VHH binders against o26223. Designs and how they scored, part 119

Target 1, 191 residues: o26223
Amino acid sequence: MKLLWTSQHIKVTVHIDGKVSKMDVLEAIKTRRSIRKYQDREVPEELIDKILDAAMCGPSAVDERPWHFIVVRNREMLEKIPEVHPYGAMVKDAPVAIIVCCDSSLEKIPGFWVQDCSIASQNILLAAHSLGLGAVWTGVYPLEDRVEGIRRLFSIPEHVIPFSVIPLGYPAENPGTRDLFDPDRIHLEKW
Short names: E, the ipSAE of ESMFold2; O, the ipSAE of OpenDDE; V2, 0.75 times the mean of E and O plus 0.25 times the DockQ between their complexes.

## First folded at step 9 (VHH)

Design k6 (framework vhh_8pnl_2; at its last look DockQ between E and O 0.66; V2 from the best seeds 0.00; counts 0 for: pae E 2.3 > 2)
Fold by ESMFold2, look of step 9:
Structure k6 (fold): chain B 191 residues (1-191), chain A 120 residues (1-120)
Amino acid sequence: as target 1 above (191 residues)
Amino acid sequence: QGQLVESGGGLVQPGGSLRLSCADAGFTFSHYDMAWYRQAPGKERELVARITTGGSTDYADFVKGRFTISRDNAKSTLYLQMNSLKPEDTAMYYCAKAPFESYIDYFDYWGQGTRVTVSA
């Protein structure tokens, strides 16, 4: 593996079986879009490993790190997700999906696990984008019917809470970027 | 209260065509992904077509190449060209900002809709 550094940009060049990423972190944040159409192309295991490594690098309340991840590649399972998660219809077309879960037995401070799992979920989206993949966060929690449906489908124990389902793959669409900066949302010193 | 106004609906015979328009007086129209939705009698609202700020389009499977979504950002107007209309296309048609980056689904209609009726 080889690393490249610059004072204006931090670029990590990784040479893993034909994949090179040089995306600046601010560029990644600004250009990431939800991708719901994927190429008929497998995602290598090493890319999923890097994405999950990034997911686990996020901060968490008192370093509780309450997250667990289920990696789903089985076609039958992916095709069943829309039956319990209607917003996740595109999951059946993805080569892989990641289910972000909270293990409540790891929770040290009640009520912060949602922030913790949200951070992990966003890191998955950014890491996927930086590796040339497209992904979309499909919400599960706090919708109880979706929580229970996903829990049942993947045999998730009652003390573990499925938070999000994130299908991903090589993109087959380009939604473009948006200019969403709004100075009226910025308050100096006070509201 | 939304500022989106749909127009162009009407009664047509099977095989006919209609062009739907959706006007927005907002100065930020170009910043939004846009979509057409429809709701047939007794049915849930469903996505018909969407178009992103980058020009990518997506169509529901039932469209089968018969409809074309487009936008004119300078006029703050969204269009749906509907060809080869069938009786099952009978519905109220709504335009809306598409929640493309939303991680949860919702149905948000800012206009009153325009009725399309295709006679048997």
Scores: ipSAE 0.308, ipTM 0.664, lowest interface PAE 2.3, mean pLDDT 85
Fold by OpenDDE, look of step 9:
Structure k6 (fold): chain B 191 residues (1-191), chain A 120 residues (1-120)
Amino acid sequence: as target 1 above (191 residues)
Amino acid sequence: QGQLVESGGGLVQPGGSLRLSCADAGFTFSHYDMAWYRQAPGKERELVARITTGGSTDYADFVKGRFTISRDNAKSTLYLQMNSLKPEDTAMYYCAKAPFESYIDYFDYWGQGTRVTVSA
């Protein structure tokens, strides 16, 4: 059975009209792109709540769930983020950003918090995309200058580690899709 | 990993034009976002232009409409048309897979680059 991979250009018709089109998980994963340009349009709180709910649904080491989230809508604060986070230049143009943090006091197994926060961050991206929003993961940890910059800017206590900054908004760009499936990266039974 | 090969650089007078090319010898070109970078002597490497798989383009502020990035997927080639060149544009120009899905701003350059010199 020759699986004719018909490259159906799934025109993600971003229905601009508030109807949250139900996107299945595989579609969300496959079609998600980093979005760094946003419309001058506010993101409803209901969507942020859904995204944060998704962020907290992932697995973690020993179910430690060490993640915390700072939701930033203040324009002044959004504009300051690029000063301490060079890769976060687009944050100033976003209507909202989520900062994913780790409370180290909640860590049960050392070092796994990075995976935990990564899972949370990815779920934010996927959830955002499924809801018709664009987002991008801008890494903070483990770059010390960025970690301390974000810490200082948001008065984050020492036992809490900022991990990522994720600006979100309605997309103002269409990066298209990419197919990076590589069968050479698949090994059967052994290397 | 297919080797990217840049070409088209050279010496040009201010106000002149060059067209850079980047040929992909090995990987599925159409599946990647692409970008041009440049590095002037004593300066950090900087993004010049990017083009997505969907054809969306973005330019650095210094470009100011002078450069155009394009791609030919059939030829697996990336282009940079540079018009109204200035001495400040003197640099080594690199083609790369743009890390548009990177969560860090680290750039991996696979080409040897092509030198652009703008001098009276």
Scores: ipSAE 0.320, ipTM 0.663, lowest interface PAE 0.8, mean pLDDT 87
ESMFold2 (binder alone), look of step 9: mean pLDDT 79; pTM 0.799

Design k7 (framework vhh_8pnl_2; also named m3; at its last look DockQ between E and O 0.53; V2 from the best seeds 0.00; counts 0 for: pae E 2.6 > 2)
Fold by OpenDDE, look of step 9:
Structure k7 (fold): chain B 191 residues (1-191), chain A 120 residues (1-120)
Amino acid sequence: as target 1 above (191 residues)
Amino acid sequence: QGQLVESGGGLVQPGGSLRLSCADAGRTFSNYDMAWYRQAPGKERELVARITTGGSTDYADFVKGRFTISRDNAKSTLYLQMNSLKPEDTAMYYCAKAPFESYIDYFDYWGQGTRVTVSA
């Protein structure tokens, strides 16, 4: 299948020798897109480890670090996720997914876990992109049906809250980039 | 955000063709993924086709190669070429800016729609 890479050169220089060129952080942020189509190619464990390391490097409220991660590679489980997560249709086609969860017992200040898990989720997306992978944030919390669906599917304890499902893989699409800069959202000194 | 305006709907015989257009008056057309939806009388609104900013396309199962979604960023216009139309394709067709970069599946921006009627 000749993936007609149309010309907007997101030079993901995938060096043949597995050496992922270091992407600048600003470049990663600006060029990252949600990827929902993946190649039939496995993601090395080393890359997942790097992504998870990045996920744990963000700040959290009073350093509570409430996050847990479920790494899912089992094909049967990946295929079941869309049944309980309507926005997760692409998960069935991904070689791997990360489920970001909060252990509520680790919260020191109530309510900030959403920010903590959001930071972790975003770091996953950025790290994946910097490593030449595509990913997408599919929201679970605060939708009750999705939360409970994922909980049941993965036997997640009651005190642990599934937050997001992030499928990952080598990209099989190029959605391009967006210019989202809006000067009207910038206020100097006062509103 | 600019108003989406659909056009090109009408009455056509089975097997006929129509080309729908959606004009975006906004300046940010190229920054958005776009989609066509349709709603038949008494039915729920359903996705027909999607196109990303990069030109990747996706179609509903019922399309079966009959429709083609495309975009012209220079004209800020979305198109749907519909061939081999069937009576079951009769519906109001809507253009939408699909926020596919969202971490939630929600569509907020819709046109007024253009009516397609397929009848002998």
Scores: ipSAE 0.237, ipTM 0.605, lowest interface PAE 1.2, mean pLDDT 88
Fold by ESMFold2, look of step 9:
Structure k7 (fold): chain B 191 residues (1-191), chain A 120 residues (1-120)
Amino acid sequence: as target 1 above (191 residues)
Amino acid sequence: QGQLVESGGGLVQPGGSLRLSCADAGRTFSNYDMAWYRQAPGKERELVARITTGGSTDYADFVKGRFTISRDNAKSTLYLQMNSLKPEDTAMYYCAKAPFESYIDYFDYWGQGTRVTVSA
């Protein structure tokens, strides 16, 4: 196959094995829902690669990019996550989970890594959705017991902070849409 | 709390049925995923069932097909049909706006509750 590349700011169709991936970005943002029920269907490694590529495209404070990602597919490990993460019963039912971490040795300016990892986490959700997957962000940081539990379970070093656990898979539910636009939250020129 | 009002509780014999209702006095019922919770005396509050704006439902394991959550957006009302009731279903039942999109354990706005008593 031939790959055709163009400059930035142009949507480019890339043909890989005859497949075309497209979803309008506003559509992705508006239709993404948290998905907690998954089909018994593997997620190809290639889709995880695309999702993590998207995660790393986010802006970060002074371009510090402090994120690291742990990809968890092992059934025994997925089943252990709920033992240290009380929200996480659905994680054991997912074919894969991504743990978003901050490596504090990569910080260039203190205190912005939470925003940086939040951006990466949201990009994971949107990219998964655009690829036909469902995901949910389950919060770890700043809940100290969950941070320590996840750190212990995955042998995460002290200078690395687990931020979120994101199970994902092909969705087995459709939560529907919500019309949440609220004009009262919009202030022209000043409060 | 003044926004959500549960009703339909009462005393029922084992094997009996009740239908709980939750009226939302707020203007935006159709914009929220909704849930029923229960709390037995001396126990923690626990999720019974959830229903999304799109009608997808989720039930606790102890329900075992005995309960059905539903909603009528035109009437701004949430329902819980409870069949085959057992003494262990005795609890105060609450409706809530479910935090389906929350990334932490956070529940918005609870009703006052309606009491269900199943006599052994």
Scores: ipSAE 0.287, ipTM 0.630, lowest interface PAE 2.6, mean pLDDT 85
Fold by ESMFold2-Fast, scan of step 9:
Structure k7 (fold): chain B 191 residues (1-191), chain A 120 residues (1-120)
Amino acid sequence: as target 1 above (191 residues)
Amino acid sequence: QGQLVESGGGLVQPGGSLRLSCADAGRTFSNYDMAWYRQAPGKERELVARITTGGSTDYADFVKGRFTISRDNAKSTLYLQMNSLKPEDTAMYYCAKAPFESYIDYFDYWGQGTRVTVSA
């Protein structure tokens, strides 16, 4: 048996049942910080859908769009992530995590899937911030032990490569903003 | 060779105060979030306090109200003011450049540490 959805049910009317931030793109980029402490509060599915829509909107090498995403809300699964990903210790305290994966069968140009998945990961962080959430990118690829650990934990096929684990939730910390502009890294006309 | 040098540790009686300093010989101190960690004998290293480039601070629950972290970007120096010290605060104290925007579990630089002993 399959889920029985009519055409009316596949159209989602997004009610804003969560916190949203009104900020321009430049402000979002400059004020986003990694967040590793979360409130004990669920994130609505509608916000996750918006974040994943944003993740898929980045540029992609020859438009190969190789990403797949796993949304993890199951507490027992979230609690197991630190066992295979030591830097992901904060994930067990998050209400939800997104695992960004590359489906290598969708690769049209060798090696550029890393850039594609990096762009998707950053868009997740920015979209989360713009919606009043906090998130952090925890690296998986290219660390072989973490790649295989995450693959086994989430039953990921051999042709799919887990790239990053991004826990997210309503922030329980405020690290403030950074101003990192360094004119010494800018060269006019040539090096 | 680390670029971070901690100082200010010592022996103090319960209820006493110490001020720790961490000097960065590098040129990019103002670009890093900074943190104080501690490690007691036989225990894992734990975060004590952090300060962002923008000056926002965060503290472990066990030091809230007793410790104050601050920074002086002109002197490339990080401070930890420790008041109402307890025997449980006995540890080696380390400052670190805290790469909180890192997507990997790499610590930039650690200092050699400064020892704090709280005993009668």
Scores: ipSAE 0.475, ipTM 0.749, lowest interface PAE 1.2, mean pLDDT 85
ESMFold2 (binder alone), look of step 9: mean pLDDT 79; pTM 0.804
OpenDDE, second read of step 10: ipSAE 0.206; ipTM 0.581

Design k8 (framework vhh_8pnl_2; also named m5; at its last look DockQ between E and O 0.69; V2 from the best seeds 0.00; counts 0 for: pae E 2.1 > 2)
Fold by OpenDDE, look of step 9:
Structure k8 (fold): chain B 191 residues (1-191), chain A 120 residues (1-120)
Amino acid sequence: as target 1 above (191 residues)
Amino acid sequence: QGQLVESGGGLVQPGGSLRLSCADAGFTFRNYDMAWYRQAPGKERELVARITTGGSTDYADFVKGRFTISRDNAKSTLYLQMNSLKPEDTAMYYCAKAPFESYIDYFDYWGQGTRVTVSA
């Protein structure tokens, strides 16, 4: 069953048979939306591996690559995440979530790990979208209550900082598209 | 950012209906996910309903099929049809350009709101 979500502008052909249509990078960027509703369908491990591969391909400060990833499929754990992460309410409905973390012991230059983990998180979103999945970035850091909540829930050591929780699944909503290009934000040569 | 202007609030009896409107004076209405929020006296502001640019809708648990959010992009107007109103629905209702592409659940943009009072 080809669920053709025909929004006027985004033909996301989700091929059920695992053949992900090749989406170019610009298309992925422009058409990606946060997805907070998911089908009752498991995400194959192969797709998660591809997403994590993409997550590790971004640049980092001095190539420090401080990121770690917790892949969560356990239903009980997914259902507990909203208890410590209010913005993560949709996680309970996702078949899988990725928690992006920073190992502070790998940091070479202080403070850049936020950028590193942001890059990794965004790559997860883009990769997921390109593979026909929906995802949403739910921020954990720098909110202390969320950081500590996620830390406790997943027994994350003190030198590792949870940064984001990203639920993933096959989309069960049509978010549409947004045109956010603003030429007023572009300055030539000087402000 | 165009000013959001809510209207349609009023006094109704339990079981009554209201239709709220939110007009956006801006030209970028179609590019925003929209939402209705409400705030009752002494309570925190809460989400009532949201609608994406693609037309997907989501409702708070307390709505239970009583309310319908819709949008008219040509008129740059958001609507909330409220049926089977209850006294518990008494609140100031706000329209918002919801930051549904935010990685944080923070919102700082609100209209002036329209008051809904449900009283026998």
Scores: ipSAE 0.300, ipTM 0.659, lowest interface PAE 1.0, mean pLDDT 88
Fold by ESMFold2-Fast, scan of step 9:
Structure k8 (fold): chain B 191 residues (1-191), chain A 120 residues (1-120)
Amino acid sequence: as target 1 above (191 residues)
Amino acid sequence: QGQLVESGGGLVQPGGSLRLSCADAGFTFRNYDMAWYRQAPGKERELVARITTGGSTDYADFVKGRFTISRDNAKSTLYLQMNSLKPEDTAMYYCAKAPFESYIDYFDYWGQGTRVTVSA
């Protein structure tokens, strides 16, 4: 186990043997934070494969499973994303990004692909966190300017809809956790 | 959800200093990431500095080394210490509960702000 200092004076704990620390699912959900600053360190392909496996395990409307994923590691391509996604500036500094897409030809129920792609996006964030990585969901759909910009940049076919861009890497910041439980949003038996 | 009130702006000479405050009338200030934005006449709103619940800070390149963001959770107040002010820092300054967990980075929240003018 090593303690690493980030540019933000944040300590990060890493296993010396490269194994990730065990984290239960509730801990992962409650401690996951959006990470926009990354170490200059490669993310192994094996971890990306585990993340994408998790992405495909979410519930799907009538099990239509319409998502496809583009894995972007090419520095030149990552540097072009901010040109078509104004709030994606951090993507150029990430070692890798995943673009979550919907293949509309796989859609069985109109409109539910949005939930399917949302579930896949959140699973990517949770899986990345559980593996010691940081990630952030940057929204593409339903902003048509971003949808068409990403489509053009990555040669995405007309029947495929880019949904989100998720840069990820080893975190170089630690925003801490939030206490978000609000009992006023829970109603028993009736509104 | 909470009410944010900015203060501390004013007229200052180049090279001077100002301290901006943002008071949250709500009771959950410590649970929110916070940020300062500014908007100069005829320009887009831009992020100046942000601070997370864990105390991590991030600054726009144009203020690094001159501005310091801090928070006092006991007083539910966010601060921006501005040193070595330049005419280019002239703007309306806004505080915001930062939507760091937003999956769409779109800020449409607009408070009154506090005016900073840097001129001779």
Scores: ipSAE 0.498, ipTM 0.772, lowest interface PAE 1.1, mean pLDDT 85
Fold by ESMFold2, look of step 11:
Structure k8 (fold): chain B 191 residues (1-191), chain A 120 residues (1-120)
Amino acid sequence: as target 1 above (191 residues)
Amino acid sequence: QGQLVESGGGLVQPGGSLRLSCADAGFTFRNYDMAWYRQAPGKERELVARITTGGSTDYADFVKGRFTISRDNAKSTLYLQMNSLKPEDTAMYYCAKAPFESYIDYFDYWGQGTRVTVSA
């Protein structure tokens, strides 16, 4: 892909519908919405690679990087996810899903892996959005029935914890933006 | 900030129509994705339709083109046009903020609901 650099900020060029795409980081954060309707269109492996590269760029506690990712494209497997993960009903309509997992054997300091996997999950959402894709985070952990169901479905070993299921694809909806700034949440100098 | 007030329910024959309204007194309606839920006696609440701040809509499968959700941000009012009503549509209908950006499922509402009864 052609990389374009400017003196004002770093722009990432991407192959999307035959056009060069640029998006400011603050714009990406403010305009990202959960997308649950997808076009009947494959997501190229190259875009999944870029998304997972971005997911792994996040900080982690003591640089432990406990995350693992399962990329699911198989139609039969995607259609089974709602049977064990009710909130993931839209996954059956997605061309691909990413399951974010924690490998607890990689923890260097106990108890921070949730933050680590949350950072990776949000990076997946932002990277997908910047590439012209839509995605949604569907929560698995800490809901024990969902954790057990996803673990069983994908043969995930006991020391690996499925954290989230993120279906993605080219969007077939546009939810619009929201104005969420709330100054009452800001505390100067102390609570 | 007041609560949401649902209205427009009533008794209707199968095949009939109703228009539900949900008025907002005192919060910034245009900043929220909104939804209609329903609950029949002895059953769990279920999503009927959602509408985002930008006007995108999503409908439960059982709607099958019979209902239309809309909003008027200037009047802070949410609507549900219900056509071709069936006895199984009998329920209490609630207006609520939609959980469009939630990564877990939840139900949230502020109104008392409005009853829709479809009697053969």
Scores: ipSAE 0.372, ipTM 0.683, lowest interface PAE 2.1, mean pLDDT 86
ESMFold2, look of step 9: ipSAE 0.360; ipTM 0.671
ESMFold2 (binder alone), look of step 9: mean pLDDT 79; pTM 0.803
OpenDDE, second read of step 10: ipSAE 0.268; ipTM 0.635
ESMFold2 (binder alone), look of step 11: mean pLDDT 79; pTM 0.803
OpenDDE, look of step 11: ipSAE 0.206; ipTM 0.627

Design k9 (framework vhh_8pnl_2; at its last look DockQ between E and O 0.55; V2 from the best seeds 0.42)
Fold by ESMFold2, look of step 9:
Structure k9 (fold): chain B 191 residues (1-191), chain A 120 residues (1-120)
Amino acid sequence: as target 1 above (191 residues)
Amino acid sequence: QGQLVESGGGLVQPGGSLRLSCADAGFSFSNYDMAWYRQAPGKERELVARITTGGSTDYADFVKGRFTISRDNAKSTLYLQMNSLKPEDTAMYYCAKAPFESYIDYFDYWGQGTRVTVSA
């Protein structure tokens, strides 16, 4: 690929001819599990960049792309998340977390931002898995106490809605795979 | 969905052992992560142990090596071996599909449970 020159905080993307492990997309979807135990091992910033690039590749209603992401590596902040988000208890043990947010000023069609941010969140999970990381989606929206708590903790403005908190790291558990195909959920031509 | 049926509870002396079992005819048992929960008198429901389809196990801190969760996929049965029982282990014990892939924590009961009473 060609060298790209961008403005503000200049970033040069360099392609080198090295081997990288590849996971088939169907394999990634079928084998991804929620991971809540992480190794005491840092996640390189390069991998976070790849994950967020993947997050932004999802479709959105009328291409509105309402998402913003907060990358949290600071230990003090990670340890505070469970104080306002009790179902995110494992976040204190993660080397990094991504908060997926909606900027409501970017909505072009009201109300579809939930689907948009859900797509971005799932892409984060799949990309992390394909890169050898484990992650879990911990729900924030629409639980108002969690929304307010996360907004307060990270100084998120009122027009921005925290949607999910996704801790990630190199996995320290292996939940195994599942065969969940259910033909009774499939309807041909009509209900 | 099938009905999960817990059994094996009873009255035991402190230091004794019990083995709980949970079976459900009519669902693909091997496709589910499974768990044991308990509710002590006057307390909230709590996770005791869980086991994934891959055999990975987790235990609550209060178990501390006294209980062992296991599964037999051929018999579609989940087990909880409880050793070194203490009076504080007295509770109703419930079998459930573990909501390991839930993005929000929520528990729902599928059966009546089995009572374990450890006499003082």
Scores: ipSAE 0.382, ipTM 0.700, lowest interface PAE 1.9, mean pLDDT 85
Fold by OpenDDE, look of step 9:
Structure k9 (fold): chain B 191 residues (1-191), chain A 120 residues (1-120)
Amino acid sequence: as target 1 above (191 residues)
Amino acid sequence: QGQLVESGGGLVQPGGSLRLSCADAGFSFSNYDMAWYRQAPGKERELVARITTGGSTDYADFVKGRFTISRDNAKSTLYLQMNSLKPEDTAMYYCAKAPFESYIDYFDYWGQGTRVTVSA
């Protein structure tokens, strides 16, 4: 049953033959939305590999690249994440989640790892969207309870800091689009 | 920042119905995901229903098909049709710009609320 979700504006041309049409980068940025409902459909490993490749392509402070990624497909583990991450309720319904972490031992300049992991997380979201998947960034750091909860659940060593949990799957909702351009936030030459 | 104004609350008997409205006083309504929240006395504020800019809806488990969230972008108005009301639905109901593009679950964009009382 080809659920042709004719959503008017997001022509997600899901080509039947698995060929994901290449989305333009600006289109990906502008049309990306957080997706919290997923189809009962597995995400191919090939797509996860592409997403992780994208996650590692961003800049970092002094090119420190401190990021690590935990790919979670185990149903039991996915169902446990909401217990320690209240904002991660949708994770239990996702076929896969990526946990973005920082290895603090790789940090060259203190504090910039947050920016590094943010860049990686955003690239995951954009890559997922461009591949016809839905994802949502659920923040872990800097909330101590969530950091420790995720750490314990996945046996993450002390020098590694969980940063975000990003569930992914084929979208089962239509978030629509938003126009967030605000000219009042643009200043020419001076504030 | 546009002011959200809730209305439509009141006293109703169990099994009764109410229709809540939330009017936008100055923001681009169509660009925001919207939600209804409620807060009962002594309880935490909880999500009742959400609706995206695309029209997708989601409901809390306690709704069980009794409530319907909808929006009219032309009128910049959000609605909550509440049927089969129960005493446990007694609460202050708030309209909000739902921060569904937030990577955190904190929310500060609330109207003044409208009170719903369900009592025999």
Scores: ipSAE 0.379, ipTM 0.714, lowest interface PAE 0.8, mean pLDDT 88
ESMFold2 (binder alone), look of step 9: mean pLDDT 79; pTM 0.803

Design m10 (framework vhh_8pnl_2)
Fold by ESMFold2-Fast, scan of step 9:
Structure m10 (fold): chain B 191 residues (1-191), chain A 119 residues (1-119)
Amino acid sequence: as target 1 above (191 residues)
Amino acid sequence: QGQLVESGGGLVQPGGSLRLSCADAGFTFSNYDMAWYRQAPGKERELVARITTGGSTDYADFVKGRFTISRDNAKSTLYLQMNSLKPEDTAMYYCAKAPFESYIDYDYWGQGTRVTVSA
């Protein structure tokens, strides 16, 4: 199945703090929060397809695009993730999770795949938020026990490295507002 | 050694009340979401309550209606008001700078304060 885009500038309406808002790119970036509590509500495949399309649109080193994605909806499999990822307890309660992986055979320049997969992970979080979903990035790489645990659990080949596990769903929490702008971190012309 | 120091724990009878405090000597308090966790003997640490920089709160179901989390940014102090205490609330209580936006969990806790609820 293919996503049907009538325009690349799709408008999304999201309920934030009880208010209906239209979300542009800057608003999505500034209001996205990690969400670890989800409604008992299925996420349509169409939304997952849109999120993964956005993930693949990130820049990558020498355009290597080394990412692969595993979409996990099976409840038994989701319930096993906390056994190999100690801080992934919320994953068992999510309707779906995306595992971001690097296929090392696609790597053109050593080491930059970490940045590539980080970009893909952040795009998943932003796209999910823009579509009214909540998500959280739970780190896997470079923790060897988590990498091998996830690899074993999902039958991931040795040349593929699991990078992050991102549970997502309709949010059942609203963590509220942050203001993180710090002008002391901005230097003009020189340090 | 963290910059967070918990206090206010003690022995209390069932139905009693305690107020826990957590002081942040590092003066970064107002920039962080904060949380209270607890760990009972032989059990894993579990989230009790969270408060954002903006003051929004969230509670574990087992304390909802009995505990209240609050913060005083001017004093760099986090509080947990515990009412209607039960024997099941017996634990070491830890405050944490809650890195809700961290993609890697890490242990940034104080030393903890012990709460014992018994007759």
Scores: ipSAE 0.454, ipTM 0.760, lowest interface PAE 1.2, mean pLDDT 85

